# VHH binders against PH domain leucine-rich repeat-containing protein phosphatase 2 (PHLPP2), part 14

Target 1, 249 residues: PH domain leucine-rich repeat-containing protein phosphatase 2 (PHLPP2), of Homo sapiens (Human) (q6zvd8r785to1033)
Amino acid sequence: SHGLAEMAGQRNKLCVSALAMDSFAEGVGAVYGMFDGDRNEELPRLLQCTMADVLLEEVQQSTNDTVFMANTFLVSHRKLGMAGQKLGSSALLCYIRPDTADPASSFSLTVANVGTCQAVLCRGGKPVPLSKVFSLEQDPEEAQRVKDQKAIITEDNKVNGVTCCTRMLGCTYLYPWILPKPHISSTPLTIQDELLILGNKALWEHLSYTEAVNAVRHVQDPLAAAKKLCTLAQSYGCQDNVGAMVVYL
Below, E stands for the ipSAE of ESMFold2; O stands for the ipSAE of OpenDDE; V2 stands for 0.75 times the mean of E and O plus 0.25 times the DockQ between their complexes.

## First folded at step 7 (VHH; framework vhh_gefurulimab)

Design u06 (from u01 with Y112V; at its last look DockQ between E and O 0.48; V2 from the best seeds 0.00; counts 0 for: pae O 2.7 > 2)
Fold by ESMFold2, look of step 7:
Parts: C-alpha cells; sequence; structure tokens
Structure u06 (fold): chain B 249 residues (1-249), chain A 123 residues (1-123)
C-alpha cells in the first residue's frame, strides 16, 4: 500500500506529479514515481501519463535492470519531443519485481533517477538512500563533467544560468551539459525493509533522511505518513511545491 | 582515466576519402558498444554509425554505402572509413562508447565521448 501528499505551498501551480501502481505488469510487480518540473506543470504530467507504459514495454525487451531502466528514461526523454526542448523535469522511478538474481529474496527493488527527487529505503529502522542528487553543489563529478564540456557555471551556481540540476528529462537545448541518462541502483528486498519514501527536492531540503524515516516509521496509515512529511517540511519554512510518497513494503 | 581520442580529420575535396580513428583507453573496449556521431555548425549532433561489441553494425541512411565502421579490439580502436565525401558531410565527428546494449542510434545512450575531429569537405 501507499500514500501520497502533494502541496503547492505558496506557489500558484503544482509542478510535482506522481504515479503509483501497487499492482503492475499483470499484478507481478509495482511501480512508483515522482516528477518535478520546477516551474512547469506540463512535463511532470506528460511523464506521469506515459512513463509506466514505456517501462512496461522495456521490461519485455530485456531482463537486465540497468538496460530496461536506462532505456525507459531515454525513450521517455525522446517522447517529450518539442515540449521537452526548453522545459525539463526531475524524474524518479522505483520498480519492484520478483528477484531473478537472488532466490533468498522474493522481490527486488530497482530505482532510477535524474534530477533531485530522491528515494530513501527504511531498512531495519535506518535510511538507505537509493538515488543520486544530480546537482552542481552535491555532485562534484557532475560539476567537473559540465566544466569539462565547457558549460558556463554562473555565480548563482547554475549551468549556463539556467539550472543547478545536471540531469533531467527534457531541456534538450542544453545537451550535452544536461543529460537524461539516469543513475540506477538495485537491491534485493528482505524482511528488514519496512518502507520506501519518495520525495521531491523541497522535501529533502527541509528533512534529513534520518528525520524522514523516524517521522513515518511507526505511522500505520501511509496517507497520514506522507502528509506528516509534507507538513513537517512546511513547518520548517518550505514555501515551495512539496511532495512525498510513502510505500509500505 | 576513461578516454576516447579521435584523429584523422582534415580538409578534403568532394568525392574524396578520409579514415577516422578513435583510440580508447582506461576501459575494456572489446566489451563496449561504440559509435560515430557528427555535428555540423548550428545543428544538433546526429548519428552516423554504430558497431556493437559483437560486431553488428548500423548506419544512418545518409551515409550507407559510403561509410564503413570497424573496430580492432586488440588495438582498442574504432575506425570510420569515409568515401565519396560530400559538402554536407562537413562536421565535427565524435567517437562514443557505452558498456551497455542500449539504443545505439541515441546519442544519449553513450557515456564516453571524445573531443571530436573536424572534417571539412569543400572546394
Amino acid sequence: as target 1 above (249 residues)
Amino acid sequence: EVQLVESGGGLVKPGGSLRLSCAASGFTFSSYDAAWFRQAPGKEREFVSAIRSGGSTTYADSVKGRFTISRDNAKNSLYLQMNSLRAEDTAVYYCAADEYRLYGTYAESYDVWGQGTLVTVSS
């Protein structure tokens, strides 16, 4: 089961979208995602409407987690077409399916992301980050890559004055400085794995991973858990769009 | 350090030939898919040709029959033989590689890129 909360804060648009399918691919697996367009609502909605179908097609072409997740992001990026020329979106996708590589675990979790939406797994009461923050500030290797490719990093710490995010779906006019190829991680799920938290940039700017896990670990209703995360972020001063999803494992 | 370095570019008359080379270092080239892309001034980077780790090749329609991609895994090298060159082939040519079997015509599939070599077809 899952719970989702999305709050506009003090902005006039909600540019965060999510998808959640507790039963995916004929009931064998599950998929969860979060998309953040920053100031645009169009790309998150397009990804919300299309990305699960792209994943469904790609898992039929390969059993390799790295291949089908990378191809899902690359195909989804290209399907944005002209809408993705100047607009971009963070994308986070979590796929749970029967584990083909570890018979000691009945399921595996594969997480892929571009941008700044993050997934955190609660394993034995502790946070396990499963995604990568693609920003100039938090990823020195990405910062060096964009410098090596002759991007201008302005004094407000943005690639060509546009974004601090080094990877996203869309923004094709900034290729190759801004890339759509995701970070991908996989882990077998065990009885120690209690829940999964998906959140956008605004959530994680205001809550540490440990604080988020502790806040929801013993909350029985996942909708109440997701709302608690968003209201905590708002109580700490968040005025931006904030989204949280809590998935019970 | 993972690296690709192109060479062999230059000025050539229409109808002429060039052979581009790409030297790979810092990774096991034989297990990687590899490709050539090109970018003309003011245009987007476009697919030219790809070769899988297993040797299968793909060509853009605009270069079929004129260009031949090949690889020498013992020398960690990728090649592009370009024959019957035309003015529209003028571009910076890039070597690219990736360890996974992704969609080979997508530039975004490839993590490793060279700095490019200029091919000018004129006069």
Scores: ipSAE 0.647, ipTM 0.855, lowest interface PAE 1.5, mean pLDDT 91
Fold by OpenDDE, look of step 7:
Structure u06 (fold): chain B 249 residues (1-249), chain A 123 residues (1-123)
Amino acid sequence: as target 1 above (249 residues)
Amino acid sequence: EVQLVESGGGLVKPGGSLRLSCAASGFTFSSYDAAWFRQAPGKEREFVSAIRSGGSTTYADSVKGRFTISRDNAKNSLYLQMNSLRAEDTAVYYCAADEYRLYGTYAESYDVWGQGTLVTVSS
């Protein structure tokens, strides 16, 4: 089960969208996603509508989690480019499927992300981050990569003044500085795994992973949990679009 | 620091040969798929050749039979032997590495890139 909350904050637009399919791939799995277009509301909505279909196709082509996820993001990215979309979006996908590789585990979780959306697993009451943010500020190696490729970095630490993230969906014209290559992590799910939190940039800017987990661990309704996270972020001064999804495992 | 550094570019006559090198550092290159791309002025970066971590290779149709990609894992190096060079081969050549080993022909599949080396084929 899952709960989703999205709040525009002080903005008049909601540029965060989410994907939740408790039944995926003929009912044997589940997929959850969050997309953040920052100032763009169209692109995240588009990804919300299309990316699960791409994933479904890719998981049919490969059982390798890095392969089907990487291809999912790549194909999605290229589709955006072909459609003429020049803007970019953060994208987070969480795919839960039966674990056939480890008899000791019933299910596995694969998480892939570009941009600033992140997933956190609550394992034994502790947060386990499953995402990585590739940005000029947070990843010196990425910063060096784009510099080596002769990127123009503006004073506000943006590639060509567009984005500080070096991994995104979209922004196809900013190749090779901006890449659709996601961070990918996979973990078997165990009895110690309680819930999964998906959040956008605004959420994680205001809540630590620990705070988020502690806030929702004892909430019975995942929707209430998601709302609580967003409300908590707002109480801490979040004025931007904030999105949270809580998936009970 | 993760780095790829190309070398070996230069001016060559049509029909001539060049050998490009790419030196990898800061990561386990042997675990990565690697590729060469090239970009001519005013054109998009295009796939030239790729080599799997296991050694299998693929080539763009435009360079097939003329170019040979190889790697030396002991030296953390990637090579591109270019024979029978043509004017249309003129470009900046980039080496790239793929963390996810997708063996793709799209540049977007590769996350580690060199700075490029210029190859000019001119009479």
Scores: ipSAE 0.181, ipTM 0.622, lowest interface PAE 2.7, mean pLDDT 92
ESMFold2 (binder alone), look of step 7: mean pLDDT 85; pTM 0.866

## First folded at step 8 (VHH; framework vhh_gefurulimab)

Design v01 (from t05 with Y112V; at its last look DockQ between E and O 0.57; V2 from the best seeds 0.00; counts 0 for: pae O 2.6 > 2)
Fold by OpenDDE, look of step 8:
Structure v01 (fold): chain B 249 residues (1-249), chain A 123 residues (1-123)
Amino acid sequence: as target 1 above (249 residues)
Amino acid sequence: EVQLVESGGGLVKPGGSLRLSCAASGFTFSSYDAAWFRQAPGKEREFVSAIRSGGSTTYADSVKGRFTISRDNAKNSLYLQMNSLRAEDTAVYYCAADEYELYGTYAESYDVWGQGTLVTVSS
């Protein structure tokens, strides 16, 4: 089960969208996603409608987590380009499926992300971050990569003044500096795993992983949990679009 | 520092041969898929050839039978042997690498790129 909350804050539009399919791939799995277009409303919605279908196709072609997720993001990115989208979006996908090593008794979670959306697993009451944000500020290797590729970095530390993230969907005109290459993590799910939190940039700017987990781990209703996270973020001064999804495992 | 450096480009006559090299540094090249791309003036960058970390190769239709991609993991190097060169092969050739097992034919699949080497085929 899952709960989703999205709040526009002081903004007059919502540029965050989410994907939640408790039944996926003929009912043997589940997929959850969050997309943040920052100032763009269209891209997140487009991805909401696109990425699950792409993922479904890719998981049929490969059982390798890295392969089907990487291809999912690549194909989705290309679809955006073909649609003439020039702006970029953060994208987070969480795919739960039967464990290939022991499909009868366990499940695995694969998480892939570009941009600033992140997933946090609550394992034994502790947060386990499953995402990575590739940005000029946070990742020296990425900074060096784009420099080596002769990127223009503005004084505000943005690639061509557009984004500080070096991994995104879209922004096709900023290739090869901005790449649709996701961070991918995969973990078997255990009895110690309680819930999964998906959040956008605004959420994680205001809540620590620990605070988020502590806030929701005792909430019975995942929708209430998601709302609580967003409300907390707002109470801490979040004025931007904030999105949270809580998946009970 | 992760780096790819191409070399071997130059001027060659139609029907001639050229061997491009790409030297990798700063990462474990042997675990990466590698590829050659090229970009002609006024055209988009296009796939030429790829070699997987496992050694399997793929070629664009336009270069099949004429070009051969190879790698030397001990030397952290990628090569492109180009035979029977044509005027339409004129381009800046780029070496690329990626750690993921992707489609391999799309430039977006690769996150490590060289600066390119110019190949000019002209009579």
Scores: ipSAE 0.212, ipTM 0.623, lowest interface PAE 2.6, mean pLDDT 92
Fold by ESMFold2, look of step 8:
Structure v01 (fold): chain B 249 residues (1-249), chain A 123 residues (1-123)
Amino acid sequence: as target 1 above (249 residues)
Amino acid sequence: EVQLVESGGGLVKPGGSLRLSCAASGFTFSSYDAAWFRQAPGKEREFVSAIRSGGSTTYADSVKGRFTISRDNAKNSLYLQMNSLRAEDTAVYYCAADEYELYGTYAESYDVWGQGTLVTVSS
């Protein structure tokens, strides 16, 4: 089961959207996603509506989770068409399915992302980050790549004055500085794996991984857990769109 | 130290031929998919040809029958034989490579890129 909370804060638009399918691919697996358009609501909505269908097709073409997740992001990026030329979105996708390669585990979790939305797994009470923050500030390798490709980094630390993110779906006009190819990680799930937290940039700017896990670990209602994360971020001063999803494993 | 370096570009008359080379270093080239892309002035980068690690090839419709991609894994090299060249083939040609068997016609599939070599087809 899952719970989702999204709060506009002091904004007049909600530019964060989420995807949650506890039953995916004929009930065989589950898909969860979070998308953050920063100042645009259009691209997160498009990804929310389309990305699960793209994943459904790609898992039929390959059993390699790096391949089907990378292709899901690349196809979804291309499907944005003209809407994704000047607009971009962070994208985070989590796919849970039966794991035939590990007989000690009934399920496997694959997480893929571009941008600044993050997934954190609670394993034995401890946070395990499963995503990569694609920003100039937090990723030295990405910052170096962008510099090597001769991007203009403005005084407010943005690629070509547009975004601090080095990877996004969309922003096609900024290729190859802004890339859609995701970071991908996979792990078998065991009884030690209690829950999964998805959150946008605003959530993780205000809560540490440990704070987030501790805040929700013993909350029985996943909707209450997700709301608790968002209100906690707001109590720490968040005025931006904030989104959180809690998935019980 | 991962890199790709193109060579063999130059000025060629319409109907002529040219052979591009791409030298790979710093990774196991034989296990990578590889491709050629090109970019004409003021245009977007476009797919030319790809070759899988296993040797199967794909060509853009505009170059089928005129261009031949090949690889020599012992020399860590990728090649593009270009015959019957036309003015619209004028572009900077880039070689690219990736570890995974992704969609080979998408430029975004490839992590490793060369700096490019200029091909000019003109009288």
Scores: ipSAE 0.660, ipTM 0.863, lowest interface PAE 1.4, mean pLDDT 91
ESMFold2 (binder alone), look of step 8: mean pLDDT 84; pTM 0.860

Design v02 (from t05 with A34M Y112V; at its last look DockQ between E and O 0.54; V2 from the best seeds 0.00; counts 0 for: pae E 11.2 > 2)
Fold by OpenDDE, look of step 8:
Structure v02 (fold): chain B 249 residues (1-249), chain A 123 residues (1-123)
Amino acid sequence: as target 1 above (249 residues)
Amino acid sequence: EVQLVESGGGLVKPGGSLRLSCAASGFTFSSYDMAWFRQAPGKEREFVSAIRSGGSTTYADSVKGRFTISRDNAKNSLYLQMNSLRAEDTAVYYCAADEYELYGTYAESYDVWGQGTLVTVSS
């Protein structure tokens, strides 16, 4: 089960969208996603409608989690380009599927992300971050990569003044500096795994992983949990679009 | 630091041959898929050839039969032997590396790139 909350904050529009399919791939899995277009409303919605279908196709082509997930992001990125989208979006996908490789686990979780959306697993009451944000500020290797490719970095540390993130879907005109290559992590799910939190940039700017987990760990309703996270972020001064999804495992 | 450095570019006459090299450092070269791309003036970067970590190769139709991609894992090097060069082969040639087994023909699949080496085919 899952709960989703999205709040526009002081903004008049919502540029965050989410994907939630408790039944996926003929009912043997589940997929959850969050997309943040920052100031763009269209891209997140497009991704909401696109990425699950792409994922479904890719998981049929490969059983390798790195391969099918990376291709999912790549194909989705290309579809955006073909649709004439020039702007970028953060994207987070969480795919839960049966795990036949580990007899100790019945399911595995694969998480992939570009941009600033992140997933956090609550394992034994502790947060386990499953995402990575590739940005000029946080990743020296990425900074060097784009510099080597003759990127223009503005004073506010943005690639061509557009984004600090070097991994995104879209922003096709910023190739090869901005890439649709996600961070991918996979983990068997265990009895200690309680819930999964998906959040956008605004959420994680205001809540620590630990605080988020502690806030929702004892909430019985995942929707209430998601709302609590967003409300908490707002109480800490979040004025931007904030999105949270809580998946009970 | 992850780095790719191309070399071997230059001026060559039509029908001539050139061998490009790409020296890799900062990562486990043998586990990466490698590729060559090229970008002509005013054109988009296009796929030339790829070689998987397992050794399988792919070529663009425009270069099939003329170009040969190879790798030397011991030397952390990628090569492109270019034969029967044509004017339309004029471009900056880029070496690229991909950690994942993705669609090898898409530039977006590759996250490590060299600075490029210029190949000019002219009479």
Scores: ipSAE 0.345, ipTM 0.699, lowest interface PAE 1.7, mean pLDDT 93
Fold by ESMFold2, look of step 8:
Structure v02 (fold): chain B 249 residues (1-249), chain A 123 residues (1-123)
Amino acid sequence: as target 1 above (249 residues)
Amino acid sequence: EVQLVESGGGLVKPGGSLRLSCAASGFTFSSYDMAWFRQAPGKEREFVSAIRSGGSTTYADSVKGRFTISRDNAKNSLYLQMNSLRAEDTAVYYCAADEYELYGTYAESYDVWGQGTLVTVSS
């Protein structure tokens, strides 16, 4: 089960979209995603509508989770077509599937992301971050890669004056500075794994991982949990679009 | 320290041949997928050919039958034999590598890139 909350804050647009399928691939798995277009609503909506179908196709082609997740992002990136030429989106995708090959668990979780949306797993009451923040500020290796490739880092800390993100789906005109190839993390799930939190940049700028887990860990209704996270971020001064999804495992 | 270094570029007449080499270091060459891409002046980088770690090859339609990709895992080297060269083959040729078996025609699949070697086909 899951709950999703998205709040526009002080902006006149909601440029965060989410994908949630508790029953995916004929009931054998589940998919959850979050997409943040920063100032555009178009790309997050396109990814929300298309990315699960892309994943469904790619899991037919490979059993390697690094391969089918990376290819899901690469194909989804290409499917944006002209809409993704100048616009971009952070993308976070979580796939839960049976893992009968691991006697310690019955399910596996694979998380893939570009951009600044993050997934955090609550394992035994403690946060386990499963995603990578692809920004100039938070990822010095990515910042160095972009500089080595002769991109201009403007005074406002943006690649060619466009974005602080070093990876996203779309923005194809900025290739190879902005890349769509995701970070991928996989872990078997056990009864110690209580819940999964997906959040956009604005959520995690205002809540620590521990704070987020503690806020929702004992909340029975996942929608109430997601709303609590967004409300808490706003109470700490968030004025931007904020999105949170809580998935109970 | 991961590196790809291309060599073998130069000036050649139409109909001629060139053999490009790419020397790899800093990773387990035999387990990586390898590819050649090229970029002509004023154009976007385009796929030329790929070879999987297992030896399976793919070619762009524009080079099929004229170009042959190969690898020598003992020498950590990738090769491109280019025959029947045409003016439109003029470009900087790049060597690329990736650890995973992703879609080989997508430039975005590859993490490791060389600096390129110039091939000019002109009379």
Scores: ipSAE 0.635, ipTM 0.852, lowest interface PAE 1.6, mean pLDDT 91
ESMFold2 (binder alone), look of step 8: mean pLDDT 84; pTM 0.854
ESMFold2, look of step 11: ipSAE 0.000; ipTM 0.362
ESMFold2 (binder alone), look of step 11: mean pLDDT 84; pTM 0.854
OpenDDE, look of step 11: ipSAE 0.245; ipTM 0.635

Design v03 (from t05 with A34M A107W Y112V; at its last look DockQ between E and O 0.46; V2 from the best seeds 0.00; counts 0 for: pae E 12.2 > 2)
Fold by ESMFold2, look of step 8:
Structure v03 (fold): chain B 249 residues (1-249), chain A 123 residues (1-123)
Amino acid sequence: as target 1 above (249 residues)
Amino acid sequence: EVQLVESGGGLVKPGGSLRLSCAASGFTFSSYDMAWFRQAPGKEREFVSAIRSGGSTTYADSVKGRFTISRDNAKNSLYLQMNSLRAEDTAVYYCAADEYELYGTYWESYDVWGQGTLVTVSS
């Protein structure tokens, strides 16, 4: 089961979207995603509508998590077409499926992301981050990569004055400085794994991983849990779009 | 220094043939997937053909039966034999490399690129 909350804050647009399918591919697995277009609502809506279908196709062509997740992101990136030439979106995708080694008794979780949306797993009451934040501020190796490729880092800490993100879907006119190749991680799920939290940049700017896990760990209703996360972020001063999804495992 | 250098481009009449080569250096060639892409003026870079490190091949529909990709791991070289050339084959041809058998046809997935060689098909 899952719960999703998205709040516009003081913005006149909601540029965060989410994807949730508790039963995916005829009940074989589940998929959850979050997309953040920063100032554009077009790309996150396109990704929300299309990425599950892309994943469905890619899992038919490979059982290797790295292969089908990477291809899902690259195909989705290409399918943005002209809409993705100058606009970009953070993308986070979580796929839960029966473990290929023992599908009858265990599940695995694969998380892939570009941009600044993050997934955090609650394992034995403690947060386990499963995603990488692709920003100039938080990833010095990515910052060095874009500098080595001779991008201009403006004084407001943006690649060519456009974005602080070094990886995203879209923004193809900024290739190869902005890359669509995702970070991918996989982990087997066990009884210690209680829940999964997906959140956009605004959520994690206002809540620590530990704070988020503690806030929702004993909340029975996942919708109430997701709303609690967004309300906490707003109470700490967030006025931007904020989104949270809580998935019970 | 990782490097890919294309050669063999030129002017060819319709129906003719041309063989492109790509010399690789600075990495373990035999462990990389290799590909050819092309870009016509004003158009997006498009997939032509790929060959995995294990030797299996993939072709764009527009070139199947006319183009043959091959590799020589002992010479660190990638080849593209182009037969029955048409005017629409006119483009700059690029070789590209990626370490994994993960990304076959999408140019965004390749990290290593050559500078390109021009192929012009005209009468």
Scores: ipSAE 0.000, ipTM 0.285, lowest interface PAE 12.2, mean pLDDT 86
Fold by OpenDDE, look of step 8:
Structure v03 (fold): chain B 249 residues (1-249), chain A 123 residues (1-123)
Amino acid sequence: as target 1 above (249 residues)
Amino acid sequence: EVQLVESGGGLVKPGGSLRLSCAASGFTFSSYDMAWFRQAPGKEREFVSAIRSGGSTTYADSVKGRFTISRDNAKNSLYLQMNSLRAEDTAVYYCAADEYELYGTYWESYDVWGQGTLVTVSS
């Protein structure tokens, strides 16, 4: 089960969208996603409608987690380009499926992300980050990569003044500085795994992983949990679009 | 500085052979998947061949049996042996690197590129 909350904050529009399919791939798995277009409303919605279908196709082509997830992002990226979208979006996908590799685990979780959306697993009451944010300020190696590729970095630490993130869907005109290559992590799910939190940039700017987990660990309703996270972020001064999804495992 | 530098391009007659080289620097070459792409005038960049860090190779259908990709990790070098060249092989050939072990056919997955070397096949 899952709960989703999205709040526009002080903004007049919502540029965050989410995907939640408790039944996926003939009912044997589940997929959850969050997309953040920052100032763009269209891209997140497009991804909301696109990425699950692409994922479904890709998982049929490969059983390798890295392969089918990476291709999902790449194909989705291409679809954005074909649609004429030049702007970028953060994208997070969480795919839960039966674990065929570890007989001790019934299910596995694969998480992939570009941009600033992140997933955190609550394992034994502790947060386990499953995402990575590639940005000029947070990743020196990534910063060096774009510099080596002769990117123009503005004073506000943006590639060509567009984005600080170097991994995103879209922004095709900023290739190869901005790449659609996701961070991918996979983990068997255990009995110690309680819930999964998906959040956008605004959420994680205001809540620590630990605080988020502690806030929702004992909430019975995942929707209430998601709302609590967003409300908490707002109480800490979040004025931007904030999105949270809580998946009970 | 991460860098890929292609060489070996030139003019060759149909049916001829050419060997391209790509010199890598600034990263752990042996850990990267490497690929060749090409772009003909007025066309999109297309996959030619890839060699994984583990040594497995993939080829575009159009070059299978004619082209051979190889790598020398000790020399941080990637090669493309092109035999039985055709007019349609005329393009700028690019060397690319990817730290992920992915299907190498998507050029969007590669984050390091060379400047390219021109291969012209003409009678």
Scores: ipSAE 0.334, ipTM 0.696, lowest interface PAE 1.5, mean pLDDT 93
ESMFold2 (binder alone), look of step 8: mean pLDDT 83; pTM 0.845

